# VHH binders against Ferredoxin-fold anticodon-binding domain-containing protein 1 (FDXACB1), part 15

Target 1, 94 residues: Ferredoxin-fold anticodon-binding domain-containing protein 1 (FDXACB1), of Homo sapiens (Human) (q9brp7r531to624)
Amino acid sequence: LYPPCYVHDVSFWIDQKKGFDELEFHTVARAVSQDTIISIQFLSRFQHPKTQQVSLCYRLTYQTCDKALTQQQVASMQSQFRKEIQQHLYVIPR
Key: E = the ipSAE of ESMFold2; O = the ipSAE of OpenDDE; V2 = 0.75 times the mean of E and O plus 0.25 times the DockQ between their complexes.

## First folded at step 13 (VHH; framework vhh_6fv0_2)

Design w2 (from w1 with N52S G54S; at its last look DockQ between E and O 0.94; V2 from the best seeds 0.85)
Fold by ESMFold2, look of step 13:
Structure w2 (fold): chain B 94 residues (1-94), chain A 129 residues (1-129)
Amino acid sequence: as target 1 above (94 residues)
Amino acid sequence: QVQLQESGGGLVQPGGSLRLSCAASGFTFSSYAMYWVRQAPEKGLEWVSTISSSGSTIYYKDSVKGRFTVSRDNAKNTLYLQMNSLKPEDAAQYYCARDVYTYTYEGSVRTATWSYQYRGQGTQVTVSS
């Protein structure tokens, strides 16, 4: 049997004064997904040419052998994760 | 060298309570998020709870939310798990853990994976019915 694998990207503007805590980002992602995320990839950094604001883009891979994940469940986890990072990491999702 | 020691497990009846402790040494405890994970016989490791380095941000597995409470004392390098309203499905070997990240690079893309390899020998929780 081959468990399903779901891949979703998240991008967000950071607060450059407060900084970005990548380890906390990992912690929140893993917890909100109920530990179903198996890898987190940093994809890119973008600096807006006019405002100088910085955004980061990450890729989250969801998979579990012991639990049947559906696309709807993963979408719900992704939505909740976007809310949680605003609260804990002072970021603005794109 | 990272060292973790769990204690406080035992045999309880359904609906009972236990308080687990974890003594940490060999790293700056106050700088790390900490985890409780558990393992039932013939099962894989199951995440139970996460607590941030300061103790201000806490997450639980849905099935234990409202029954379990994680806390930490950074001055004593100690992690706690208060388990109330225990059920037979909570029976397991319980571990406190600090994770380990592995990073690989392909061009500018960095991939993080992790494990709960920093954990003690665990403490057994048994729930009789």
Scores: ipSAE 0.765, ipTM 0.882, lowest interface PAE 0.5, mean pLDDT 90
Fold by OpenDDE, look of step 13:
Structure w2 (fold): chain B 94 residues (1-94), chain A 129 residues (1-129)
Amino acid sequence: as target 1 above (94 residues)
Amino acid sequence: QVQLQESGGGLVQPGGSLRLSCAASGFTFSSYAMYWVRQAPEKGLEWVSTISSSGSTIYYKDSVKGRFTVSRDNAKNTLYLQMNSLKPEDAAQYYCARDVYTYTYEGSVRTATWSYQYRGQGTQVTVSS
């Protein structure tokens, strides 16, 4: 039996003037999740036709091998992650 | 080639302290986030800490928060881990690591995974009374 896997998507607007550091995004995600994120998928890039603002969508997969990971724990980490990327990467979650 | 060399491990009593160092070469140290990971006997690699390339952003494993302090000197290509109030459960081989990313593509979806395969031989930390 394999440990449960939890998947959460995150979408946010980026500041095109400031740019978006995807590597930093990954680093923050991994750290905030206490290294329980095992993969990050880039799902889509969207540019608003009117405002020209750009949004990115990522899928984060959480999984642990040694300890039980609950949906509530993952939800908490996801919430913290959303907060962190706003403060650290200056993105705006959708 | 990427080279990392850990040092500073040893045997300490519970509540003791150690300071680990990691000498890095073969890559632009200041351009990469660095990690401390550890492996206890019969366990897998465990993340301990992350420090951003500039050192401005730092994260810790919950169990070591308040006890461990990561830092770096980019001028010296060196990573540090100050470990205070050590506990028996902290005993492990400690590695300095730089992550390696692997990307796979399925249609328009890009999947990123990573490993800590860029790491040194490690330094042993033993905590025992």
Scores: ipSAE 0.881, ipTM 0.932, lowest interface PAE 0.3, mean pLDDT 95
ESMFold2 (binder alone), look of step 13: mean pLDDT 79; pTM 0.767

Design w3 (from w1 with Q117D; at its last look DockQ between E and O 0.93; V2 from the best seeds 0.00; counts 0 for: unsure alone 64.1 < 65)
Fold by ESMFold2, look of step 13:
Structure w3 (fold): chain B 94 residues (1-94), chain A 129 residues (1-129)
Amino acid sequence: as target 1 above (94 residues)
Amino acid sequence: QVQLQESGGGLVQPGGSLRLSCAASGFTFSSYAMYWVRQAPEKGLEWVSTINSGGSTIYYKDSVKGRFTVSRDNAKNTLYLQMNSLKPEDAAQYYCARDVYTYTYEGSVRTATWSYDYRGQGTQVTVSS
């Protein structure tokens, strides 16, 4: 009887001149999820062959023992997180 | 050595206010996001607030938003938490914490996990009925 985990991926294009601040990315993810994310995985980097734009893909794992998370709550947190990273990290979700 | 020292706790009545301080040393304070976390008796650590290294990005636990204000003074290596409209459920030992990430690598996949292990002794906030 383990607490359920919810896994969601996010991918986004970065602003190569501004760079990508991964620690800030972690900070935003943890805070927007109200500290329910337990791990963040960097999965891949992709560079578009024609435009040379770079995208990154991360996997977020949500789990908490203190309160019951629903898939709907996690989806809402994920949606808010996508909005927040555009604002704070100058990325374009894909 | 990372050192964090909380102060400013005490006893207040419901609706009262307290201002917590955290003195940091042994690391470059201005390079790190900082956290307030709290622990009530027989409970685990609960995240309260986050402020990024420059102070421009600030988040709160939903139950404290509008009542608590986090701030930092990077010139003085000090983190603050202004707590207004305190409720009995806010009673806890309050800690300031710096993030600590552990990275595991499997092929090209990098997994980050973290803890609040870099925290001070805490300061007690008690809210009497």
Scores: ipSAE 0.793, ipTM 0.892, lowest interface PAE 0.5, mean pLDDT 90
Fold by OpenDDE, look of step 13:
Structure w3 (fold): chain B 94 residues (1-94), chain A 129 residues (1-129)
Amino acid sequence: as target 1 above (94 residues)
Amino acid sequence: QVQLQESGGGLVQPGGSLRLSCAASGFTFSSYAMYWVRQAPEKGLEWVSTINSGGSTIYYKDSVKGRFTVSRDNAKNTLYLQMNSLKPEDAAQYYCARDVYTYTYEGSVRTATWSYDYRGQGTQVTVSS
């Protein structure tokens, strides 16, 4: 039996003038999750037809092999992650 | 080729301190986030700390927060880990690591995974009374 995986999507608007540092995004995601994120999937890029603003959507998969990981813990980490990316990457969660 | 060399490990009593260093070469050190990971006997690699390329973003494993401090000197291509108030459970081989990313594609979906395969030989930290 394998430990359960938890999957959470995150979508946010980027500042096209400032750019989006995906590497930093990955770094923050992994760290905030206490290294429980095992993969990050880039799902889609969306450009608003009217405003031309760009949003990105990522899927984060959480899993641990040594300790029990609960849905509540993952939710907490996800919440913190949303906070961190706003602060560090200047994105706006959707 | 990516080269990392850890140093500074040793034997300390509980409550003691150590300062680890990691010399990096073979890549543009200042362009990469760096990590400290550790491996205790009969355990897998455990993440300890992350510091981004510029040093402005720092994170720690919960169990080491307030005790460990990561830093870097990009001019010297060196990563540091100050470990204070060491505990027996901190005993492990400590590695400096750089990310190795793997990308796979399924249609329009890109999946990124990573490993700590870019790491040195490690430095042993022992904490014992």
Scores: ipSAE 0.883, ipTM 0.941, lowest interface PAE 0.3, mean pLDDT 95
ESMFold2 (binder alone), look of step 13: mean pLDDT 76; pTM 0.744

Design w4 (from v2 with T100I; at its last look DockQ between E and O 0.92; V2 from the best seeds 0.85)
Fold by OpenDDE, look of step 13:
Structure w4 (fold): chain B 94 residues (1-94), chain A 129 residues (1-129)
Amino acid sequence: as target 1 above (94 residues)
Amino acid sequence: QVQLQESGGGLVQPGGSLRLSCAASGFTFSSYAMYWVRQAPEKGLEWVSTINSGGSTIYYKDSVKGRFTVSRDNAKNTLYLQMNSLKPEDAAQYYCARDIYTYTYEGSVRTATWSYQYRGQGTQVTVSS
């Protein structure tokens, strides 16, 4: 038996003038999740054809081996993560 | 080569305090987020704290919030962990760690994983009455 994995996607608009620090993104994700995120997948980059704004989409996989991780806990962490990336990375979640 | 050396561990009574230090070399310290992790006997590595390269972003394990304080001095290539109000469950070998990322590709999808393999020999923290 393997511990359950929870997967959540996050999409956000970046500020091309400010740039996007992916390492910081990873750092925040891992920390906000209390180190329960075991992988981060970059899924896609989208540029709006009219506005030219750029959006990134990532998939976060949550998993623990020592304690049972619940869907509610992950949802809470995901919510906090969305708040943190807005504050620290100046992105706008979609 | 990446080198990390922890110090400051010891034996304290519950409620006591310790201040850990980590001397870093072999890489541009100021360019990397740093981590404290710990390992108690018969347990795996446990994340304790994260501080980003500039020190502006800090996070803690829930169980140590309000008791531990992470900081860094980039000029000295040193990472710190002030541990107050120590509890028996805090007893562990404490490591300073730097990220190492592994990237794999499947089609257009890039997957990032990481490990704490870039860490020192650790410093032992024992909490006992």
Scores: ipSAE 0.880, ipTM 0.938, lowest interface PAE 0.3, mean pLDDT 95
Fold by ESMFold2, look of step 13:
Structure w4 (fold): chain B 94 residues (1-94), chain A 129 residues (1-129)
Amino acid sequence: as target 1 above (94 residues)
Amino acid sequence: QVQLQESGGGLVQPGGSLRLSCAASGFTFSSYAMYWVRQAPEKGLEWVSTINSGGSTIYYKDSVKGRFTVSRDNAKNTLYLQMNSLKPEDAAQYYCARDIYTYTYEGSVRTATWSYQYRGQGTQVTVSS
Protein backbone atom coordinates (compact mmCIF):
# COMPACT_ATOMS: atom_id res chain seq x y z
CA LEU B 1 0.00 0.00 0.00
CA TYR B 2 3.04 2.30 0.57
CA PRO B 3 4.88 3.58 -2.53
CA PRO B 4 8.58 2.54 -2.62
CA CYS B 5 10.99 4.96 -0.93
CA TYR B 6 14.59 5.36 -2.13
CA VAL B 7 17.39 7.17 -0.34
CA HIS B 8 20.62 8.28 -2.01
CA ASP B 9 23.46 10.48 -0.85
CA VAL B 10 25.46 12.90 -2.94
CA SER B 11 28.66 14.64 -1.93
CA PHE B 12 30.77 17.08 -3.85
CA TRP B 13 33.51 19.67 -3.63
CA ILE B 14 32.31 23.25 -4.03
CA ASP B 15 33.92 26.17 -5.81
CA GLN B 16 34.53 28.46 -2.84
CA LYS B 17 35.12 31.48 -5.10
CA LYS B 18 31.78 31.07 -6.90
CA GLY B 19 30.01 29.90 -3.74
CA PHE B 20 27.29 27.34 -3.42
CA ASP B 21 23.68 28.18 -4.24
CA GLU B 22 21.64 25.77 -2.14
CA LEU B 23 18.27 26.93 -3.53
CA GLU B 24 19.48 26.23 -7.07
CA PHE B 25 20.71 22.82 -5.84
CA HIS B 26 17.19 22.10 -4.54
CA THR B 27 15.61 23.31 -7.79
CA VAL B 28 17.82 21.08 -9.94
CA ALA B 29 17.27 18.03 -7.71
CA ARG B 30 13.50 18.43 -7.74
CA ALA B 31 13.31 18.94 -11.50
CA VAL B 32 15.72 16.19 -12.58
CA SER B 33 13.76 13.72 -10.43
CA GLN B 34 10.51 14.73 -12.17
CA ASP B 35 9.32 16.11 -8.81
CA THR B 36 9.63 12.72 -7.07
CA ILE B 37 12.10 13.88 -4.40
CA ILE B 38 10.14 14.55 -1.20
CA SER B 39 12.95 15.81 1.02
CA ILE B 40 16.57 16.94 0.88
CA GLN B 41 18.76 16.68 3.96
CA PHE B 42 22.01 18.54 4.52
CA LEU B 43 24.16 16.00 6.32
CA SER B 44 27.64 17.41 6.68
CA ARG B 45 30.34 19.83 5.67
CA PHE B 46 33.98 18.77 5.46
CA GLN B 47 37.02 21.00 4.97
CA HIS B 48 40.15 19.17 3.86
CA PRO B 49 42.92 20.01 6.38
CA LYS B 50 45.65 20.34 3.72
CA THR B 51 43.95 21.89 0.69
CA GLN B 52 41.17 23.78 2.56
CA GLN B 53 38.71 22.52 -0.07
CA VAL B 54 35.15 22.21 1.21
CA SER B 55 32.79 19.35 0.42
CA LEU B 56 29.11 19.05 1.25
CA CYS B 57 27.00 15.92 1.66
CA TYR B 58 23.24 15.78 1.05
CA ARG B 59 20.67 13.00 1.28
CA LEU B 60 17.87 12.80 -1.29
CA THR B 61 14.68 10.86 -0.57
CA TYR B 62 12.63 9.76 -3.60
CA GLN B 63 8.99 8.78 -3.30
CA THR B 64 5.74 9.50 -5.12
CA CYS B 65 2.16 8.52 -4.40
CA ASP B 66 0.78 9.07 -7.90
CA LYS B 67 3.12 6.70 -9.76
CA ALA B 68 5.45 3.99 -8.52
CA LEU B 69 9.19 4.41 -8.99
CA THR B 70 11.60 1.59 -9.71
CA GLN B 71 15.15 1.24 -8.43
CA GLN B 72 16.37 1.59 -12.02
CA GLN B 73 14.49 4.86 -12.56
CA VAL B 74 15.89 6.34 -9.36
CA ALA B 75 19.43 5.25 -10.19
CA SER B 76 19.10 6.94 -13.59
CA MET B 77 17.77 10.15 -12.00
CA GLN B 78 20.61 10.17 -9.46
CA SER B 79 23.19 9.71 -12.21
CA GLN B 80 21.71 12.56 -14.26
CA PHE B 81 21.50 14.76 -11.18
CA ARG B 82 25.23 14.35 -10.51
CA LYS B 83 25.93 15.56 -14.05
CA GLU B 84 23.54 18.50 -13.77
CA ILE B 85 25.00 19.87 -10.53
CA GLN B 86 28.51 19.77 -11.99
CA GLN B 87 27.39 21.96 -14.86
CA HIS B 88 24.93 24.27 -13.05
CA LEU B 89 26.61 24.64 -9.67
CA TYR B 90 30.27 24.20 -10.62
CA VAL B 91 30.80 21.38 -8.16
CA ILE B 92 32.97 18.26 -8.46
CA PRO B 93 31.01 15.15 -7.44
CA ARG B 94 32.74 12.61 -5.19
CA GLN A 1 0.48 39.58 -0.15
CA VAL A 2 1.56 37.06 -2.77
CA GLN A 3 -0.94 37.00 -5.64
CA LEU A 4 -0.90 34.87 -8.76
CA GLN A 5 -3.61 34.95 -11.44
CA GLU A 6 -3.74 32.46 -14.28
CA SER A 7 -5.54 33.01 -17.56
CA GLY A 8 -5.71 31.65 -21.11
CA GLY A 9 -7.42 28.31 -20.56
CA GLY A 10 -10.21 27.03 -22.74
CA LEU A 11 -11.60 24.22 -24.87
CA VAL A 12 -9.52 22.89 -27.75
CA GLN A 13 -9.49 19.86 -30.00
CA PRO A 14 -6.72 17.27 -29.72
CA GLY A 15 -3.61 18.62 -31.41
CA GLY A 16 -4.61 22.19 -30.64
CA SER A 17 -2.69 24.91 -28.85
CA LEU A 18 -3.25 27.26 -25.93
CA ARG A 19 -1.09 29.90 -24.28
CA LEU A 20 -1.45 30.37 -20.54
CA SER A 21 -0.41 33.54 -18.71
CA CYS A 22 0.17 34.20 -15.02
CA ALA A 23 0.24 37.70 -13.54
CA ALA A 24 2.29 37.95 -10.34
CA SER A 25 2.23 40.62 -7.62
CA GLY A 26 3.05 41.09 -3.94
CA PHE A 27 6.60 39.69 -4.13
CA THR A 28 9.82 40.23 -6.06
CA PHE A 29 8.94 37.98 -9.01
CA SER A 30 12.45 38.09 -10.53
CA SER A 31 13.95 36.56 -7.37
CA TYR A 32 11.98 33.29 -7.49
CA ALA A 33 11.87 30.11 -9.47
CA MET A 34 8.37 29.59 -10.82
CA TYR A 35 6.38 26.47 -11.58
CA TRP A 36 3.45 25.26 -13.62
CA VAL A 37 1.46 22.52 -11.91
CA ARG A 38 -1.84 20.96 -12.91
CA GLN A 39 -4.66 19.02 -11.32
CA ALA A 40 -7.11 16.66 -13.00
CA PRO A 41 -10.41 15.81 -11.25
CA GLU A 42 -9.86 13.86 -8.02
CA LYS A 43 -6.09 13.79 -8.55
CA GLY A 44 -3.28 15.48 -6.70
CA LEU A 45 -1.16 18.30 -8.06
CA GLU A 46 1.16 17.23 -10.86
CA TRP A 47 4.35 19.14 -11.62
CA VAL A 48 4.61 20.30 -15.24
CA SER A 49 7.49 22.73 -15.56
CA THR A 50 10.12 24.71 -13.66
CA ILE A 51 11.84 27.95 -14.69
CA ASN A 52 14.51 29.53 -12.53
CA SER A 53 14.49 33.19 -11.46
CA GLY A 54 16.49 34.46 -14.42
CA GLY A 55 14.80 32.21 -16.98
CA SER A 56 18.04 30.45 -17.99
CA THR A 57 17.30 27.03 -16.45
CA ILE A 58 14.15 25.27 -17.57
CA TYR A 59 12.84 21.76 -16.92
CA TYR A 60 9.75 19.86 -18.05
CA LYS A 61 7.84 16.79 -17.04
CA ASP A 62 8.85 14.13 -19.56
CA SER A 63 5.33 13.69 -20.94
CA VAL A 64 5.12 17.36 -22.03
CA LYS A 65 8.69 17.95 -23.17
CA GLY A 66 8.81 19.10 -26.77
CA ARG A 67 5.15 20.20 -26.66
CA PHE A 68 5.14 22.78 -23.87
CA THR A 69 7.34 25.85 -23.52
CA VAL A 70 7.62 27.88 -20.32
CA SER A 71 8.93 31.43 -20.34
CA ARG A 72 8.89 34.51 -18.13
CA ASP A 73 9.04 38.27 -18.51
CA ASN A 74 10.53 39.64 -15.30
CA ALA A 75 9.87 43.25 -16.32
CA LYS A 76 6.14 42.50 -16.57
CA ASN A 77 5.99 40.05 -13.64
CA THR A 78 4.44 37.47 -15.94
CA LEU A 79 4.91 33.71 -16.41
CA TYR A 80 3.80 31.93 -19.61
CA LEU A 81 3.10 28.40 -20.76
CA GLN A 82 2.76 27.72 -24.48
CA MET A 83 1.01 24.37 -24.92
CA ASN A 84 1.13 22.75 -28.36
CA SER A 85 -0.06 19.36 -29.60
CA LEU A 86 -2.50 19.07 -26.71
CA LYS A 87 -3.74 15.61 -25.76
CA PRO A 88 -6.73 14.47 -23.71
CA GLU A 89 -4.40 13.60 -20.82
CA ASP A 90 -3.35 17.26 -20.62
CA ALA A 91 -6.86 18.31 -19.57
CA ALA A 92 -6.63 19.79 -16.09
CA GLN A 93 -6.82 22.93 -13.99
CA TYR A 94 -3.44 24.63 -14.53
CA TYR A 95 -1.80 26.66 -11.77
CA CYS A 96 1.09 29.06 -11.75
CA ALA A 97 2.99 28.43 -8.53
CA ARG A 98 5.73 29.68 -6.29
CA ASP A 99 7.08 27.29 -3.66
CA ILE A 100 7.94 27.71 0.00
CA TYR A 101 10.51 25.72 1.98
CA THR A 102 10.22 24.38 5.50
CA TYR A 103 13.34 23.38 7.43
CA THR A 104 13.54 20.91 10.31
CA TYR A 105 16.73 20.47 12.34
CA GLU A 106 18.10 17.48 14.24
CA GLY A 107 21.54 18.32 15.50
CA SER A 108 23.61 19.39 12.52
CA VAL A 109 21.28 17.66 10.03
CA ARG A 110 18.89 20.03 8.25
CA THR A 111 15.90 18.59 6.37
CA ALA A 112 14.21 20.65 3.67
CA THR A 113 10.67 20.05 2.46
CA TRP A 114 8.51 22.29 0.29
CA SER A 115 5.05 22.93 -1.07
CA TYR A 116 3.36 24.75 -3.96
CA GLN A 117 1.43 26.79 -1.41
CA TYR A 118 1.46 30.00 -3.43
CA ARG A 119 -0.72 29.56 -6.50
CA GLY A 120 -3.70 31.28 -8.08
CA GLN A 121 -7.25 30.06 -8.76
CA GLY A 122 -6.08 28.17 -11.82
CA THR A 123 -7.31 28.15 -15.40
CA GLN A 124 -9.12 25.19 -16.94
CA VAL A 125 -7.75 23.41 -20.01
CA THR A 126 -10.22 21.04 -21.68
CA VAL A 127 -9.31 18.84 -24.63
CA SER A 128 -12.35 17.29 -26.28
CA SER A 129 -12.00 14.12 -28.30
Scores: ipSAE 0.779, ipTM 0.883, lowest interface PAE 0.5, mean pLDDT 90
ESMFold2 (binder alone), look of step 13: mean pLDDT 81; pTM 0.786

Design w5 (from w1 with Y101F; at its last look DockQ between E and O 0.96; V2 from the best seeds 0.82)
Fold by ESMFold2, look of step 13:
Structure w5 (fold): chain B 94 residues (1-94), chain A 129 residues (1-129)
Amino acid sequence: as target 1 above (94 residues)
Amino acid sequence: QVQLQESGGGLVQPGGSLRLSCAASGFTFSSYAMYWVRQAPEKGLEWVSTINSGGSTIYYKDSVKGRFTVSRDNAKNTLYLQMNSLKPEDAAQYYCARDVFTYTYEGSVRTATWSYQYRGQGTQVTVSS
């Protein structure tokens, strides 16, 4: 049988003036997951009609052949990832 | 074409230190995140460390954190890995790598995947008592 995979979405408001560094986003996601993320999908962009604030939504897929990931391990990685993107990308997770 | 050349490997005793270097050419080194990966015999590639294009964001595999230090000199197009407190389980062929992204589209959804296709010949690290 194939190793289990876990799919989690992340969305966040970006800094309008600085823009969003997608390469850095990839770097942080892959590293925080200890290289267990196998794909990153851009799902959507939303601009709030009143405030003009922009949010982005991405889908992260976690999977590894070496060991079976648990839901708790992935939840911990996702939680840490939310913290790291605030620091490195100046975003506000939703 | 992308060229990467690793050096600095050798034989050390457990607890010893080595400093690996990677000379890069054929691409704008300062625009790319760089990686150290390693491969022991009969095993697949294992991620070791990541450093972003500017050198400000650095991450390590948990088992090497506190012992290994990655750095880069963008003016010299060179990536480094300082390895301290080496253990037998660190023995491997070490590669510096640049990833390659593949993008696919399904409607408005864009999926990114990647590989460590751009690697040099590697440099051997052997740890023996």
Scores: ipSAE 0.718, ipTM 0.852, lowest interface PAE 0.6, mean pLDDT 89
Fold by OpenDDE, look of step 13:
Structure w5 (fold): chain B 94 residues (1-94), chain A 129 residues (1-129)
Amino acid sequence: as target 1 above (94 residues)
Amino acid sequence: QVQLQESGGGLVQPGGSLRLSCAASGFTFSSYAMYWVRQAPEKGLEWVSTINSGGSTIYYKDSVKGRFTVSRDNAKNTLYLQMNSLKPEDAAQYYCARDVFTYTYEGSVRTATWSYQYRGQGTQVTVSS
């Protein structure tokens, strides 16, 4: 039996003038999750037809083999992650 | 080629302190986030700390928060880990690591995974009374 995986999507608007540092995004995700994120999937890029604003959508997969990881813990980490990316990457969660 | 060399480990009593260093070469150190990871006997690699390329973003494993401090000197291509108030459970081989990313594609979906395979030989930290 394998430990359960938890999957959470995150979507946010980026500032095209400032750019989006995907590497930093990965770094923050992994760290905030206490290294329980095992993969990050880039799902889609969306450009608003009217405003031309760009949003990105990522899927984060959480899993740990040595400790029990609960849905509540992952939800907490996801919430913190959303806060961190706003602060560090200047994105706006959708 | 990427080279990382850890140093500063040793034997300390509980409550003691150590300062680890990591000398990096073979890549543009200042362009990469760096990590400290550790491996205790019969355990897998465990993440300890992350510091981004510029040093402005820092994170710690919960169990070491308030006790460990990561820093870097990009001019010297060196990563540091100040470990205070060491506990027996901190005993491990400590490694400095750089990200290795792997991207796979399935349709329009890109999946990123990573490993700590870019790491040095490690430095042993032992905490015992």
Scores: ipSAE 0.839, ipTM 0.924, lowest interface PAE 0.4, mean pLDDT 95
ESMFold2 (binder alone), look of step 13: mean pLDDT 78; pTM 0.761

Design w6 (from w1 with K61A; at its last look DockQ between E and O 0.86; V2 from the best seeds 0.84)
Fold by ESMFold2, look of step 14:
Structure w6 (fold): chain B 94 residues (1-94), chain A 129 residues (1-129)
Amino acid sequence: as target 1 above (94 residues)
Amino acid sequence: QVQLQESGGGLVQPGGSLRLSCAASGFTFSSYAMYWVRQAPEKGLEWVSTINSGGSTIYYADSVKGRFTVSRDNAKNTLYLQMNSLKPEDAAQYYCARDVYTYTYEGSVRTATWSYQYRGQGTQVTVSS
């Protein structure tokens, strides 16, 4: 009787000179998902040994009690989210 | 102490308009993303709109997109919601909410969750023919 729960990861390179605004990242994730994300987990930070580029990996958990999300809807939201963070946070998706 | 006070609700006919205001105090308003959420009888809170601290990033729920416009005046510590083309399904108690996060750890993983707990008393919007 539980609505489906969808878990998807997102990884991206940050612009170290501009910095990474995690609060804005959360804001964009929550909004693009139409408030269906219930948690955001920071999983890891990786710094490339040669280029010194830094990437971050987050895990997004989608779930609603009102109406069950479909896999297709979540995939669409995840795709749009990857586009939006590039615009708002100056990140390069991996 | 975070204080938020909504106003501007009322009774309108379908297709009508209302402008909601939210007066903020007890925190640096210009440093926070702000939200409009609403609650119809027997339902939970429904997200309506988000505006970031500077006002440059704005999002809407699909159900209100094109009809509602959020804005903020950081000099006046005030958040606004212009509601046009109102429908019966828009009838609800409307709240403005300030951003707030809770962080927990499970091993090395940091989990962020949030709530709309920092909100005012709300203002009622009623839409009837």
Scores: ipSAE 0.816, ipTM 0.905, lowest interface PAE 0.5, mean pLDDT 91
Fold by OpenDDE, fold request of step 14:
Structure w6 (fold): chain B 94 residues (1-94), chain A 129 residues (1-129)
Amino acid sequence: as target 1 above (94 residues)
Amino acid sequence: QVQLQESGGGLVQPGGSLRLSCAASGFTFSSYAMYWVRQAPEKGLEWVSTINSGGSTIYYADSVKGRFTVSRDNAKNTLYLQMNSLKPEDAAQYYCARDVYTYTYEGSVRTATWSYQYRGQGTQVTVSS
């Protein structure tokens, strides 16, 4: 039986003055998800034409073979992740 | 080349404590997040803890939260894991690990994957009454 795979996208505005540490982003994502993320995809960069603010979009893929992983659990981890990145990386979810 | 050497494992009774150390060389230790992972008999590699390069970001597996404490000394190129209130289910070979990223591109989409392939020989932790 092939383990289920869950995918969640996250988009957020970055602070161009403070910068964005992508490796830290990965570190937080992986840890908050209890190491159930198997890949992180950078999907797109958007710059608002009027405000010039920059938004990034990532796709997180969750999958594990050694423990049960439900959609509800992934949703919970995703919610916590959104909170953590606001605190650690000073981003604003879209 | 990247080298990691774990130490500090041993046999303890349930409720006991151990302090693991990891000596790193062959790379700029202070530039990398470091990890503790463990492997129990007949089980796969299990993530235990993450600490970022500066030590300001720390996370633990739910199974060890409140009992284990990770720390690092970048001046000494050393990673630590204080293990308190040990349980039989904590018994495993413990590894200090540095991850390796792989990036692939498909159009404008960049996919990042990783592995804990940089790790030492490990140190054995046994918990038994």
Scores: ipSAE 0.916, ipTM 0.955, lowest interface PAE 0.3, mean pLDDT 96
ESMFold2, look of step 13: ipSAE 0.782; ipTM 0.884
ESMFold2 (binder alone), look of step 13: mean pLDDT 79; pTM 0.773
OpenDDE, look of step 13: ipSAE 0.902; ipTM 0.949
ESMFold2, fold request of step 14: ipSAE 0.793, 0.809, 0.804; ipTM 0.897, 0.906, 0.897
ESMFold2 (binder alone), fold request of step 14: mean pLDDT 79, 80, 79; pTM 0.772, 0.778, 0.767
OpenDDE, fold request of step 14: ipSAE 0.914, 0.916; ipTM 0.955, 0.955
ESMFold2 (binder alone), look of step 14: mean pLDDT 79; pTM 0.772
OpenDDE, look of step 14: ipSAE 0.901; ipTM 0.947
ESMFold2, look of step 15: ipSAE 0.787; ipTM 0.885
ESMFold2 (binder alone), look of step 15: mean pLDDT 79; pTM 0.764
OpenDDE, look of step 15: ipSAE 0.898; ipTM 0.946
ESMFold2, look of step 16: ipSAE 0.760; ipTM 0.877
ESMFold2 (binder alone), look of step 16: mean pLDDT 79; pTM 0.768
OpenDDE, look of step 16: ipSAE 0.905; ipTM 0.950

## First folded at step 14 (VHH; framework vhh_6fv0_2)

Design x1 (from w6 with A33T; at its last look DockQ between E and O 0.88; V2 from the best seeds 0.86)
Fold by ESMFold2, look of step 15:
Structure x1 (fold): chain B 94 residues (1-94), chain A 129 residues (1-129)
Amino acid sequence: as target 1 above (94 residues)
Amino acid sequence: QVQLQESGGGLVQPGGSLRLSCAASGFTFSSYTMYWVRQAPEKGLEWVSTINSGGSTIYYADSVKGRFTVSRDNAKNTLYLQMNSLKPEDAAQYYCARDVYTYTYEGSVRTATWSYQYRGQGTQVTVSS
């Protein structure tokens, strides 16, 4: 028997002039989730052929056996995380 | 090489205050995000607070928000945790920490995991009932 595992993806456009600080991205994800994210996967990079904008896609895995974690709580954390990365990382959610 | 040393723990009454300090050496302290974590007997490590390298991004566990304040003095290589309105459930060994990331690869997919590998001996906080 294993604790529930919740997987959600996030993708966003980056500011190529300022660059993307992946360690700060990890920091924000871990904190907003109250330390319930156990892994972060970089899935892909996409460059839009018309605009040349770059987007990144990451996968967040939420799991904890000591904390009651529901699908609704994880969805709320994911929504807040999208908001926080705009403020800290100069990204635009997709 | 990385060295962290916590201090300032002790025995306090419920509602009391303590200020923890963490002296850092062996790395460029001002370049790293720092963490407070705690461990109660027979429990795993519990994340308490995060402060980024410049001190501009700060987060708290919900259980301590409004009562604890993290800060850093990069000139003194020191991390602080001001703990107010202490409760019995705050009793634990407190560690300051710097994490380490491990990356694994499957094609172009990169998976990051981490641990609070770099931490000191800890400092004990005890709250009387």
Scores: ipSAE 0.805, ipTM 0.899, lowest interface PAE 0.5, mean pLDDT 91
Fold by OpenDDE, look of step 15:
Structure x1 (fold): chain B 94 residues (1-94), chain A 129 residues (1-129)
Amino acid sequence: as target 1 above (94 residues)
Amino acid sequence: QVQLQESGGGLVQPGGSLRLSCAASGFTFSSYTMYWVRQAPEKGLEWVSTINSGGSTIYYADSVKGRFTVSRDNAKNTLYLQMNSLKPEDAAQYYCARDVYTYTYEGSVRTATWSYQYRGQGTQVTVSS
């Protein structure tokens, strides 16, 4: 039986003056998920037409074959991840 | 050629300590996030710890939090793992690793995947009374 796959999107505003380190973003995502994320997709970049602020959207895919992974566990990890990126990368979730 | 060489493993009793080292060469060590991973018999590769290039970002697997400490010396191209309060379930072949990213594109969507294929021969850690 193929292990279940869970997908969660995350969107956030970035500070263009500070920049956005995508590699660090990946590092945090992978670590917070306890290495259960198997892929990260960059989905879109949006620039607000009035404010010119920029937001990014990523899709995180969770999957593991060596231990049980529930939807609730993934949701918890996703929630923690959103908190971590605010504190660590200074992004603002949408 | 990327080269990683682990050392410091051995046999210890439960509650004991070991300090693993990893000598890196063939790439700009200070520019890369490094990892410790381990593989126990009949199990898959397990992530243990992550440390980014500058050492400012550190994470641990829940199973080793509070017991293991990762560090790095970029001047010496060396990665370390201090393992305290070792448990029998910590017994494994330990590897230092640098990940390899693969990017694929489908329209405007970019997908990133990775592997720990850059790793050494490992060092054996055995925990037994």
Scores: ipSAE 0.912, ipTM 0.956, lowest interface PAE 0.3, mean pLDDT 96
ESMFold2, look of step 14: ipSAE 0.804; ipTM 0.901
ESMFold2 (binder alone), look of step 14: mean pLDDT 79; pTM 0.772
OpenDDE, look of step 14: ipSAE 0.911; ipTM 0.957
ESMFold2 (binder alone), look of step 15: mean pLDDT 78; pTM 0.761

